# VHH binders against Probable flap endonuclease 1 homolog, part 6

Target 1, 350 residues: Probable flap endonuclease 1 homolog, of Danio rerio (Zebrafish) (Brachydanio rerio) (b0uxl7)
Amino acid sequence: MGITKLAHLIHFDAPASMRSKEIGDYSGKIIALDTSIVVNQFRSALPGHLKLSPLAGLFYRTLAFLEHDIKPVFVLDGKPPHQKRAVLEKRAQSTGWSSSQSPNTGSAFNQECLRLLHLMGVPCIKAPGEAEALCAHLAKIGTVNAVASEDMDTLAFGGTVLLRQLNAKRDSEITEYSLPKLLEALQLKYEEFVDLCILLGCDYCDKIGGLGPSRALKLIKEHHTIEGVMEHVNRKTHPIPLNWQYKDARKLFFETPKIDDPVLAWSEPDEEGLVQFLCKEKPLKEERVRGRMKKFREMLLKRRKQREVNMQMGQTRQSRLEDFFPATRKRRAESAAVKESSGRKQFKIK

## First folded at step 1 (VHH)

Design c9 (framework vhh_8pnl_2)
Fold by ESMFold2-Fast, scan of step 1:
Structure c9 (fold): chain B 350 residues (1-350), chain A 122 residues (1-122)
Amino acid sequence: as target 1 above (350 residues)
Amino acid sequence: QGQLVESGGGLVQPGGSLRLSCADAGFTVSSNYMAWYRQAPGKERELVARIYSGGSTNYADFVKGRFTISRDNAKSTLYLQMNSLKPEDTAMYYCARELYDFWSGSEGMDVWGQGTRVTVSA
């Protein structure tokens, strides 16, 4: 679902806003994720595959992010807007798809996710509305570096960086989208881009019939707003919906989630708590949980060792620089520490 | 090992102002936030203000509107601008940087400085 054909439009009309990335590019980055996206991947396993519970899937996926030095922030769905529910129900009827008892919609399941992620030592935030809207907001205000999602809605909500295929197989490319570069490439203001997304087709209202992405873009570039487009479109070939709720959809994209700025912290996973929850209360095998935790610790130790090696390489670079400044000729990391303590590290200025 | 160095503390009259500085050694270790904490004699250490790598900030209720946290990327320095100081603000002020290293500690995984003393008295 999401914004219809927006990915196609970006590929052909704004390819400069996209970049192919590797998982290593996100080392040290804070990434917001809709919890439902992760758990749905494990719930929807193919018939021939071994089924993992959504909680087990969330456990393994979280460890994988931490092993790659990615700091995940999980966001749980609150109450979705009624407009989205109505659109999804119509779509489900036309395609025959139905998942009314999805575990992602249960408050009991959300409490289980909160408990798991607390035991994993990673932050988890409950959205007042849709998780996607909150994820986009956190990126927009700089609380996180990017949003991981398969939906293009992140960009329509004003999320500055969207990562697709972060949940793909390890050999797959990650595609990064930049909202500022996208707006520049399309030569649109954010408000014009939101109206374009509504014309392309979103989850919150109907669309003008028969408008493809190329024509929708041309009309927005020429007329700037949905109101302007409606005055210049042939209503016989492109019928306008009766009582069209585009203003309500527009409001949803512009509305800021009402939430206090979160305090984010990561801590070591509580292995004994995880065993109690996943193995004693749930049917996950203790051997597998403990074995995976052991592998996780080994990966963290290897990463710490690599950082220490990198510091040693920094000392080698420092020694080379000292060849041009004879006043400092030392072989130890203490030389770098003394220079750093003089306030030479860079920080972002707002 | 102290990798953070605080400065700018001192004695000030009620209603006065001070600006605290924290020089961050940092090296190659990733961090998602830097923060100011304080501890009065015989009391627990408490969070005063936090600033994230993206620029967003959080403040304790008892300092909102009076204190401002900021960073200077060029100088590798964290600041705390303290206005309208009260006797209750008297404490050792500590700078902290988050470390993404679970082996460094269980709570917060932070690198702490030695602190700078702030005394507010007539």
Scores: ipSAE 0.000, ipTM 0.110, lowest interface PAE 17.5, mean pLDDT 75

Design d1 (framework vhh_gocatamig_d2)
Fold by ESMFold2-Fast, scan of step 1:
Structure d1 (fold): chain B 350 residues (1-350), chain A 119 residues (1-119)
Amino acid sequence: as target 1 above (350 residues)
Amino acid sequence: EVQLVESGGGLVQPGGSLTLSCAASGFTFSSYALAWYRQAPGKKRELVAGISYGGSTVYMDSVKGRFTISRDNAKNSVYLQMNSLRAEDTAVYYCAAEWGYDLSEYDYWGQGTLVTVSS
């Protein structure tokens, strides 16, 4: 799901806002993930996806992130906004998608995901509304470094960094999107960008008919708002929706999720608890789980040993640098002292 | 002992119908996703239909509207109802079950059942 053609628009009109990355670039980073997107990849309508159990997939993918020194934060959807249901139903019917949901996508399955992630030692937060909106908010306030999602909606909700194609494969290319660089490249304010996203097509309201991404961008750059665009578009070639709820959609993108700032902590996975849950209560083979956990522990130990080596080398390099450039340390200390005293002197002089 | 045993294959005329069954034993059936694959002579094995442990289904394009996959957790069985059969549906049909990923494509496979569609 997501904002129609936004990825294409960014690729052609703002390529400087995106970068190709590798999973190793995110070592030590805290990344928010919409749990439903990860789970839905295992349930979506692509042929062959049934070889991936959603719960098993979540287990293996979480281990892969931890092996790459990524600190994942999983976010579960809360109550979807009423605007989304009506729009998605119309789109599902026109594209042939079924809107019927399996009982296993409900609260019972969410409780299983919560239990799994707790046993994995990773935080999981329930959003008051859209998980994507909360993920974007956490990135905006700096609680996480980035949002991993296949939806471009993160950028519309004001998420500062979006990662696409973040998966468990070592050789996979990740595309990183920067909202500040995107706004700079497009020469748009965030408010103008939100209106552009509505014109491109979002999950919360209809769009102006026949309006492609290049023209939508030109109109927003020239007229700044949807209201301005409506005054300057030919309504016969680009019909405006009846009772168009773009103001409600705009409000959804600007709203701050009503949630207390989470306390995030990561701990070692509970192997015996995982075996009990996945192998005794669920049918995953104990040999598979224990073998994967052994590989995980070996990777973690290798990484810890490498960090110890790097830390020792870093200390040695730092000492040598200070021996060659002692003036740099003294200059830094003097600069800090001057800055602190300058503030007080400025007040007295004025 | 884990087993998937297919049955219901046979000779049928074009436009006819067959129901394939797959009986499972030795594992917790209700927790597994199940799929029907087929392999025609000289061709690669392909996914025909699948059903998740939650009952969601997927079909290859050429069988949509003609084939229906279903499961019965009380009987540890999965079924493929095949209607309006065509000559190109002739193949050995395999039942497969899966719980994990990246370790194998499917945890368990049946031995297959032959479906021949001809006059």
Scores: ipSAE 0.000, ipTM 0.181, lowest interface PAE 16.3, mean pLDDT 77

Design d10 (framework vhh_5c3l_4)
Fold by ESMFold2-Fast, scan of step 1:
Structure d10 (fold): chain B 350 residues (1-350), chain A 120 residues (1-120)
Amino acid sequence: as target 1 above (350 residues)
Amino acid sequence: QVQLQESGGGLVQPGGSLRLSCAASGFTFSDYWMSWVRQAPGKGLEVVSDISSSGGSTTYADSVKGRFTISRDNAKNTLYLQMNSLKPEDTAVYYCAKYSEYGLEPYDYRGPGTQVTVSS
């Protein structure tokens, strides 16, 4: 429930701000993730597709990130702002629908996520408010390199790099969004971009009725602020909400999260603690958990061994006589063939 | 396309036995761990039993240990659950479930389920 029209607008009006990436591009990078991404998987099951545990998903996904040398930082939602609760309540009244997401992402589940991630040796931070706002802040101040989310709100909160589909299944490419390149492509200041996002539709207030993305962008480029836009819309065709709280929404996007700077540390996973939690207390299979941990350890050892081999090969090469006296019949013949080929090319050029 | 089809459910008296079967197609059955999962009326999903790709390793929920036996026939692409000493609390829809090929979730597919009712 974010600014979904924003993805459409970026695709058509600022494609230069987007890049296709693969998971290997993020080796050594620190990435902030909203834990709610994992919970959302249980709701998108195909007919015949079974997903039994958000904790299992978080465990396997965290190992997958670590296996690719990514340093994840998980962020839990705190208290949603009253503006978001008011909008969600209004939507629920209109549709008769109540969110079932809140019970699953409640305090008990947050405690289970904290315990799991602690056992994984991965930092997990509880946001004072929205997880996306904290993730964006961490990217803005350089504590993390990027935010992984399917929610475009990261960009509205000022997150400098957004990754979509990082936790997607096979055949999915990662899409990277750059806020600085987006603002450059749109020719907008960040403050103008926030007002654009409010006009497109956000979780914190209503929007001007019937105003589409292309029109909203044109009006912001021409008039710079929501106040300017309001002077130039036909209120009969594009009604302005009564007591419109766009100023409160704007403030939420600009406010710095009220937390102390986090201390981020990564340590080795506690396999026995994970087996106790996931297999003895929860219904995960010990053989699958240990098998995944074995794969993780093998990947880590292979990576460590490769670094050691590279260092020692450098030293060994310096010490080996063959590095200084490499002449053999086979290598001499191969060198002669290369020289003949080079001579022909040089003749054609000259 | 992955397909899993359960059979063998029915009405049985307490202390009785049933054997469930699951016919699998659309994937290399012998490469994957398989599970039986159940859902009792008004309750959530419970993992009953798992079996490794070769059949060499099995696990059971405490509620069924000593009474149920999971097995597989890789030549026939079939998973089985032998249920002995059935109790009224075993009443549930039983699902055949395939472990995820991507490893990000424990299971990625299930069958439509077969109803087991244990009643006098």
Scores: ipSAE 0.000, ipTM 0.192, lowest interface PAE 13.8, mean pLDDT 77

Design d2 (framework vhh_4orz_3)
Fold by ESMFold2-Fast, scan of step 1:
Structure d2 (fold): chain B 350 residues (1-350), chain A 118 residues (1-118)
Amino acid sequence: as target 1 above (350 residues)
Amino acid sequence: EVQLVESGGGLVQAGGSLRLFCAASGSIFSINAMAWLRQAPGKRREWVALITSGGSTDYADSVKDRFTISRDNAKNTVSLQMNSLKPEDTAIYFCAADFSWLEDYEYWGQGTQVTVSS
């Protein structure tokens, strides 16, 4: 998805930039996710009637991340660039069907996602443009440790760490891509890598006809820029698009999202608010939501207890103090008399 | 698409045992977890037991230590062994599948009736 055959090129020309990982490797990590990627996974995995609604899916997926001690940051799309819309219209004409989604489609659903994630106590940021560009930016400046996406575009936007197949089937391994190692293995500067991605094929402009990934890589290594490549290709066998908008595409990849530094905080989910939203206003069963929340709390307690045991045994795994005793939003009055000792409070996370 | 078919229900005397079966067919490789739920006349549906693809199990407090859920991945079958049955266990029992690695269910069968006489 996104940049054509980039994953194939990386596999053959830069395998050292890829690592097989397990979900446990991301314990304590902050990961940015494009909400549309999560939502689309629930729509496409099986026919809709056999799966959770996208909103319910987002609820369950978010709990699963938190249970694995992953700190998710969700990013919502703003308005897509006009270049992407133009390319999609051309592709729709070629395939014989039209795009049914406008830039404003799903704004009500985006509001529901914002509300859900707020009730979950998880940060959610609205991107000024492409969510993936913002996710990549947050990784580039170190605000997050990685970006979870199935699109390779994260690397082209300068995202330093890309995770594919995060929260895939439980037997699936996560593939981690490192942009610094990729650039080193390919012997390319980031600017050269962006031009390579444009030559491979992206969502923002056409590509040179007949140019496969091995040839594109060789030409960029020899000539460094698209301008250099155009001087050294046989235009009769590799036709250059008329009025080719590669400069506009290049600008999109280099553009820094205009956003203030986000303050990221994870708080305890508001179970009563979630029941009100998902069960009273939406058609989810209260017993399912409450049962899942109970399981979530039990998993958190089990994980914290296991970390305490590991620390006492001198394990090499480093755990931050916050991982054992995260701050809670508000104490609830309990109708059942349950005596529990220990109530550490932290001021760093809300 | 996945289809689930329940069997093994019937009439049994209090203190007796029954074993329920659920056969899965279709796109079975998408199934992460399977569960049993029940609904008694005039009552809300109640979750009974769960088994994950990895074999981890969980039970409702009302049936803990009396019921055992098991899975045969080769046959794509899940079963529920019910021991020390009580009249309160009288219900229609439904098999449900979780179609993601997340814990959520879709009900496919019409259920199997279990009646426990005093």
Scores: ipSAE 0.000, ipTM 0.113, lowest interface PAE 18.1, mean pLDDT 75

Design d3 (framework vhh_8pnl_2)
Fold by ESMFold2-Fast, scan of step 1:
Structure d3 (fold): chain B 350 residues (1-350), chain A 120 residues (1-120)
Amino acid sequence: as target 1 above (350 residues)
Amino acid sequence: QGQLVESGGGLVQPGGSLRLSCADAGRTFSDYAMAWYRQAPGKERELVARITWGGSTNYADFVKGRFTISRDNAKSTLYLQMNSLKPEDTAMYYCAADSLYSGEYEYDYWGQGTRVTVSA
């Protein structure tokens, strides 16, 4: 779930907050990812032709990010807030099916993802609540450069940079959203933007009936808060929900996740551990894992060699630049220092 | 490899001291909060002490003032200094990486444990 029509509002009212990017633009960048979104992409893949297990998909996707010099940080969902559970319960009731609790299998799968990512040498953090809220927090405090998600609610949680359509496919377009540019373009404070998102429709409470994006934006610009909007809206045309929980929803968007600041490090993948886990305990073919790892190592080695060549070229340019200038006082001083050091050493031996 | 290996347990008299160590291959340790848990025979595993990478500590009420948790990130080693030991402290002591998962018994990175016996 996400915030209703927020992407449409941004496209129409704040296009300057969006940029088209390529995966290469994120070389050297630390990017937080909600693990469930990555996993769900593989679960939703066409069953007949392209379906990988979610675990295998996470393995391949992680290697692809590392090959593009992206430093991924994966975030696992904790316990969803009761407001979101209430929305899910209401939806299940409307479809005639009972709400299902997360099974023990879900916890087991999170443990498998955690083990995989540790074997990959990539950080994985368990969120106390929603992964998206923690991802947004990490971007807000500068621990990561951006959040990769398909959900716009990253922006409502205060995530400063949101990347949509970040995938491992070469030459695919990525859409980057900037929260500071968005707030500037809309002429809103962050607090006003959160209330706008609630008015547009979120996962945590109902919304004012019949209120479209353009009207919601105009009302927030004019009255600043949901409280102000309620005093000035035509309640006959736009009915206000009974016992409306917008204050609880607002609190969720403003809450900082209760977690220690993580220390992030990336290490070399453990190929033997990955083979044991994915091929001996799971049904992934050893030849595929080892072949992919070999390709990964070859790409890293090629990148390292290119950096070494660039460094050597830099040294050559520096040396050539010096050829245009006469010998410096510093060069003479360094030569004299070397001679003097040698002399002093001989005197100590005496 | 990310195996945690505990050591330093043994037999000690009431009022005595022991220092437990937990060594990691270096992959898990530097990125995560670390914890000591204990489990007496026939009882549930319980948190004893936790330390963040930066050195912030948290202790169970039953060990406050007696135990000190510390870490050496350069050596990838976690320590538990246990003073004024009581018979009630008798248990298997386990090392765990805490920030990977917020669940008491759902870690892949638990060590094998080290036994502490406090008796005359």
Scores: ipSAE 0.000, ipTM 0.112, lowest interface PAE 20.0, mean pLDDT 75

Design d4 (framework vhh_5c3l_4)
Fold by ESMFold2-Fast, scan of step 1:
Structure d4 (fold): chain B 350 residues (1-350), chain A 120 residues (1-120)
Amino acid sequence: as target 1 above (350 residues)
Amino acid sequence: QVQLQESGGGLVQPGGSLRLSCAASGFTFSYYDMSWVRQAPGKGLEVVSDISGSGGSTTYADSVKGRFTISRDNAKNTLYLQMNSLKPEDTAVYYCARDLGEWYTDFDYRGPGTQVTVSS
């Protein structure tokens, strides 16, 4: 859900803060992911029917990240802040007893995700509050290199790098957002940016009615704070919410998650434990799980052999033709522009 | 509620052809991957071919690749298997099956099957 129209504002007012990337650009990088976003993507991937369980989807995607040399850190939601619950209750009341909230999957499913990721040898952290806030904090303090999410909330919480559309799909284009470049392009301080996000619309309080993104940006640039904006907006055309809790929302964006610094370590997946969990306790085919694990090990072995070659001989690569005719093989530098210089000198026949 | 009914089986000579059909009802056919599964006398079940809900992706067992073609008509809720260059080894009961997905242990629904006998 996240902050209303923020992606639109960034696209038009701060395009320099965005970069197009591919999955290979994140080799060796530590990336924090909200587990619910990954899991919900697999739940909603199929129209009206789930062909893969969310656990199977999480298993597959985790292997794909590891195959691309990405070090994922999964973060589970803890207790939602009171402000978010109050806003959702108020919105539900205005629309009737039917709430936009779907039934919670509960702690049992979170325990299954924890067990799966532990068996995968991948770190998983339970946030004290919202996972996005903890992901942003980990990026801000440099524990992770980036946050993968479809929500812009990461930027409002001070997360320095946000990745959208991080998928293991071939030829998938990733959009990387930089908070420092965004603040520079908008000519805003982080505190001003947080107030802008509140004006655009967030999950923690109401917003000023009818105030569009371009005007919200202009008002924050001129008046610096929500308090300043309130003195300069026409309250009849842009009504201000009664007892507006923007100060509480502001505090949530600035609040540091209360956790001990996590010790992040990646280990080899426990194949026998995964088979026990996914195939004996859950209805996944053992042949499929073992086949995928075999493919994963083969890809890791190929990557390790390539690193060994690169480390010992410098970066070397065989051409496609030489792969079929080893008697004529030559080693070539991977990133070098090797030029065949068979041209004749000018004026030799003068 | 969910029903799958195969047809088109019979006795054919080696080198002959058959086209199997499966009529599906009681669910949104286009949402589900479908498979043809067979069981030869005294043998286990073998997945012959599968097709995605849209029809955009198909796979085949090595034993039938190049000879069999799976297809579907989502408007008619019907699954097909075109079998060419039939061999005695293709003799089996052929079942239409609805997939829970590629990773699940078994199919959630199967038809009663149709007998295919390849013999001179």
Scores: ipSAE 0.000, ipTM 0.200, lowest interface PAE 11.5, mean pLDDT 77

Design d5 (framework vhh_7xy4_2)
Fold by ESMFold2-Fast, scan of step 1:
Structure d5 (fold): chain B 350 residues (1-350), chain A 120 residues (1-120)
Amino acid sequence: as target 1 above (350 residues)
Amino acid sequence: QLQLVESGGGLVQPGGSLRLSCAASGFTFSTYWMAWVRQPHGKGLEYIATISGSGGDTYYSDSVKGRFTISRDNAKNTLYLQMNSLKPEDTAMYYCATGDYFSSEYLDYKGQGTQVTVSS
């Protein structure tokens, strides 16, 4: 579902925009997550009696994020743009797969995800359109620090920081992409980068036939816009689609999601509510849910006691500053981590 | 019905190599994340490696990075684990499993297992 070969282009032409990170680098950070990414990792064609519920996966992943002091914000897809329908139909014809999971068939499951996340005490927002577009917008305006997604489209929507391979494990290799560093490395303006993404191939319109990523990048650098590229491409070898909807696709990438200011608040999970939902209404074993919650509560209690000890040791001003500016502690921790692991981070870029 | 059948285990000396295979049936193999997990005698399950349905993404536990390689052949419905530079600590029953997470807690199903013993 992403922009075709964008990851390849970035790895080859803009490696300086990428950094290897660890889960600990995101302690205290607010991260927007497309709920479908977490849920789809858990979906399975296995007979129901042998498969884990996608809700169970969301439950366990959410607790893991909270245990790493990450503040997740989950975003649910709304209606996909009409421009995406023809592309989805072509993909269904090519793979026979895309048509089996219509964007409009998940409303009951979206309500279950919303209920679960509410019981977890974690904010969940329904996007008016694509979840990736809203996640990117929230990062762009500073409501969240980063977007966790496997979809490179976050960068095309203007998301300033994209995290790939975020799975809330301490030893997981996370790849962080910086849009400002990417634009600098490619020597492109954001508007030029969006047109490049359309030429590479996106979900919202066709592309010029036969243009590879290297050629598309060169043409955008020389001619700046799709309009400029069309004047300079050989239409016999690189046919331009009839009634090409690239202007509508461009508009979608620049469009600001129409949403009220989200109220983001994190509270303690409701264990009894979770047991009622996951174990009484759904077929999850109560022993697994309660055992996992016990571990989580023990970690919360240990962190609370550590804060009390720090307060008694005369660090109350630092704690109050972190209440005003939670990023202050995170920036200090990141600075310390960079000093301790700077060579390791550089070696991980490859 | 879903079935996973592991094979390829055996006795090897430290520094040796083994290749494990898992024959999958009863489900659309190419759409599933697959994992290798292991259990030493009298210990808990340990995650080893996970591979995406397409084979494009792979993940490894730190204990096996650089020594083990997970792969799959979707045309043959078979999962593989190539184990090099084996250590006594690698001695365990090895299971093929469905699931995409870095913990045995998230497994949908695991097979009957194949024993790997590394001793001098």
Scores: ipSAE 0.000, ipTM 0.130, lowest interface PAE 16.6, mean pLDDT 76

Design d6 (framework vhh_8emy_2)
Fold by ESMFold2-Fast, scan of step 1:
Structure d6 (fold): chain B 350 residues (1-350), chain A 120 residues (1-120)
Amino acid sequence: as target 1 above (350 residues)
Amino acid sequence: QVQLQESGGGLVQPGSSLRLSCAASGFTFSSYWMHWVRQAPGKGPEWVSSISSSGDYTNYATSVKGRFSISRDNPSKTLYLQMNSLRPEDSAVYYCARGEYDSLGYFDYRGQGTQVTVSS
């Protein structure tokens, strides 16, 4: 699916469905993550920078999430649909571009990710098919609060909340997409939105030639279905693919993943196991791993102490803030209590 | 001795920008979360923004989100607050504060403050 086309359409036709967010907004939240997000980010390192291995990247990124009181659940791709492989190979030939499967994203690498995340005490689930489809399903049933992915397919699979650019970069913003707000802003039913995504271009079938996002949206609003659009498009300027498999693509977006509902649990990382794996079997420096783990444990200990104090001392928490400022009065303290409660709700680090 | 010294406040028109600075000394600046808190005349203190020891993690009050940016330079031991699209309700004394952790109520030091006045 064309990320740029769908993101562009949403930006111009449904901006109310997008929100700029900070990582702290997700404190206490369970977020499903396509593991390929981490892999792809660390493979795209800038020239001249030391390249982190994808495993090292996954280690550091996972600690960063846990330090922000985010509960990540990682999802690994299973077997891709046969439609996806066939379409990507055909596109590679027609565009002179190769859709390559990374050697690092094969089953051996998936086993390394599973081992790392188990040592981190973080759940990792292997999807029966597309990771995005499982992530979307977990959001739909309320097992997770949001899906982090760079793939707009999450919205087409019915994922209710999509987070893009979820990373620990200093100046980066997270973009949150809300499917319900998107459908409302576009005045589309979910089924109409799926057909729009197919017209924009997805990984599971060809598309009608020459349709831009504005025209595709207009045609779906007027005619509601791909079948309706086909009756009203000029086939000379917008050729329809022979034996077009849009019905198979539609079915893939609507199918429920064949997996039992997971039981999610988070536990303390196994530092000695991590050192064995990352430093003895892999080339990470023991000093760096142990130093990072020490900082992590200090952060968690401070958070636990803060939580204990906050539970016991809501009133004294308010008074300590007041004690650091020039004047305290009963009326102002009452106002500050409301503001502090509101600020704590915004203040989602916990 | 721990010292925090704010600067950069002033009188500006609505819609203007200001950059506040806080110079820290007497402690290992790179080991602490830092915060901006403001207090308007006749009102209680309001938390504005927080930044982690490394600078990688930031939080903002809803009232300033999208308009203000917190940052730090650990080598120079300086905390910053970039304030854009200023409104009359942003008028307050702005304080730099040190905390052990990201918390509204648990500051151990604060500066003397710098006055920001947004008025036509």
Scores: ipSAE 0.000, ipTM 0.393, lowest interface PAE 11.5, mean pLDDT 77

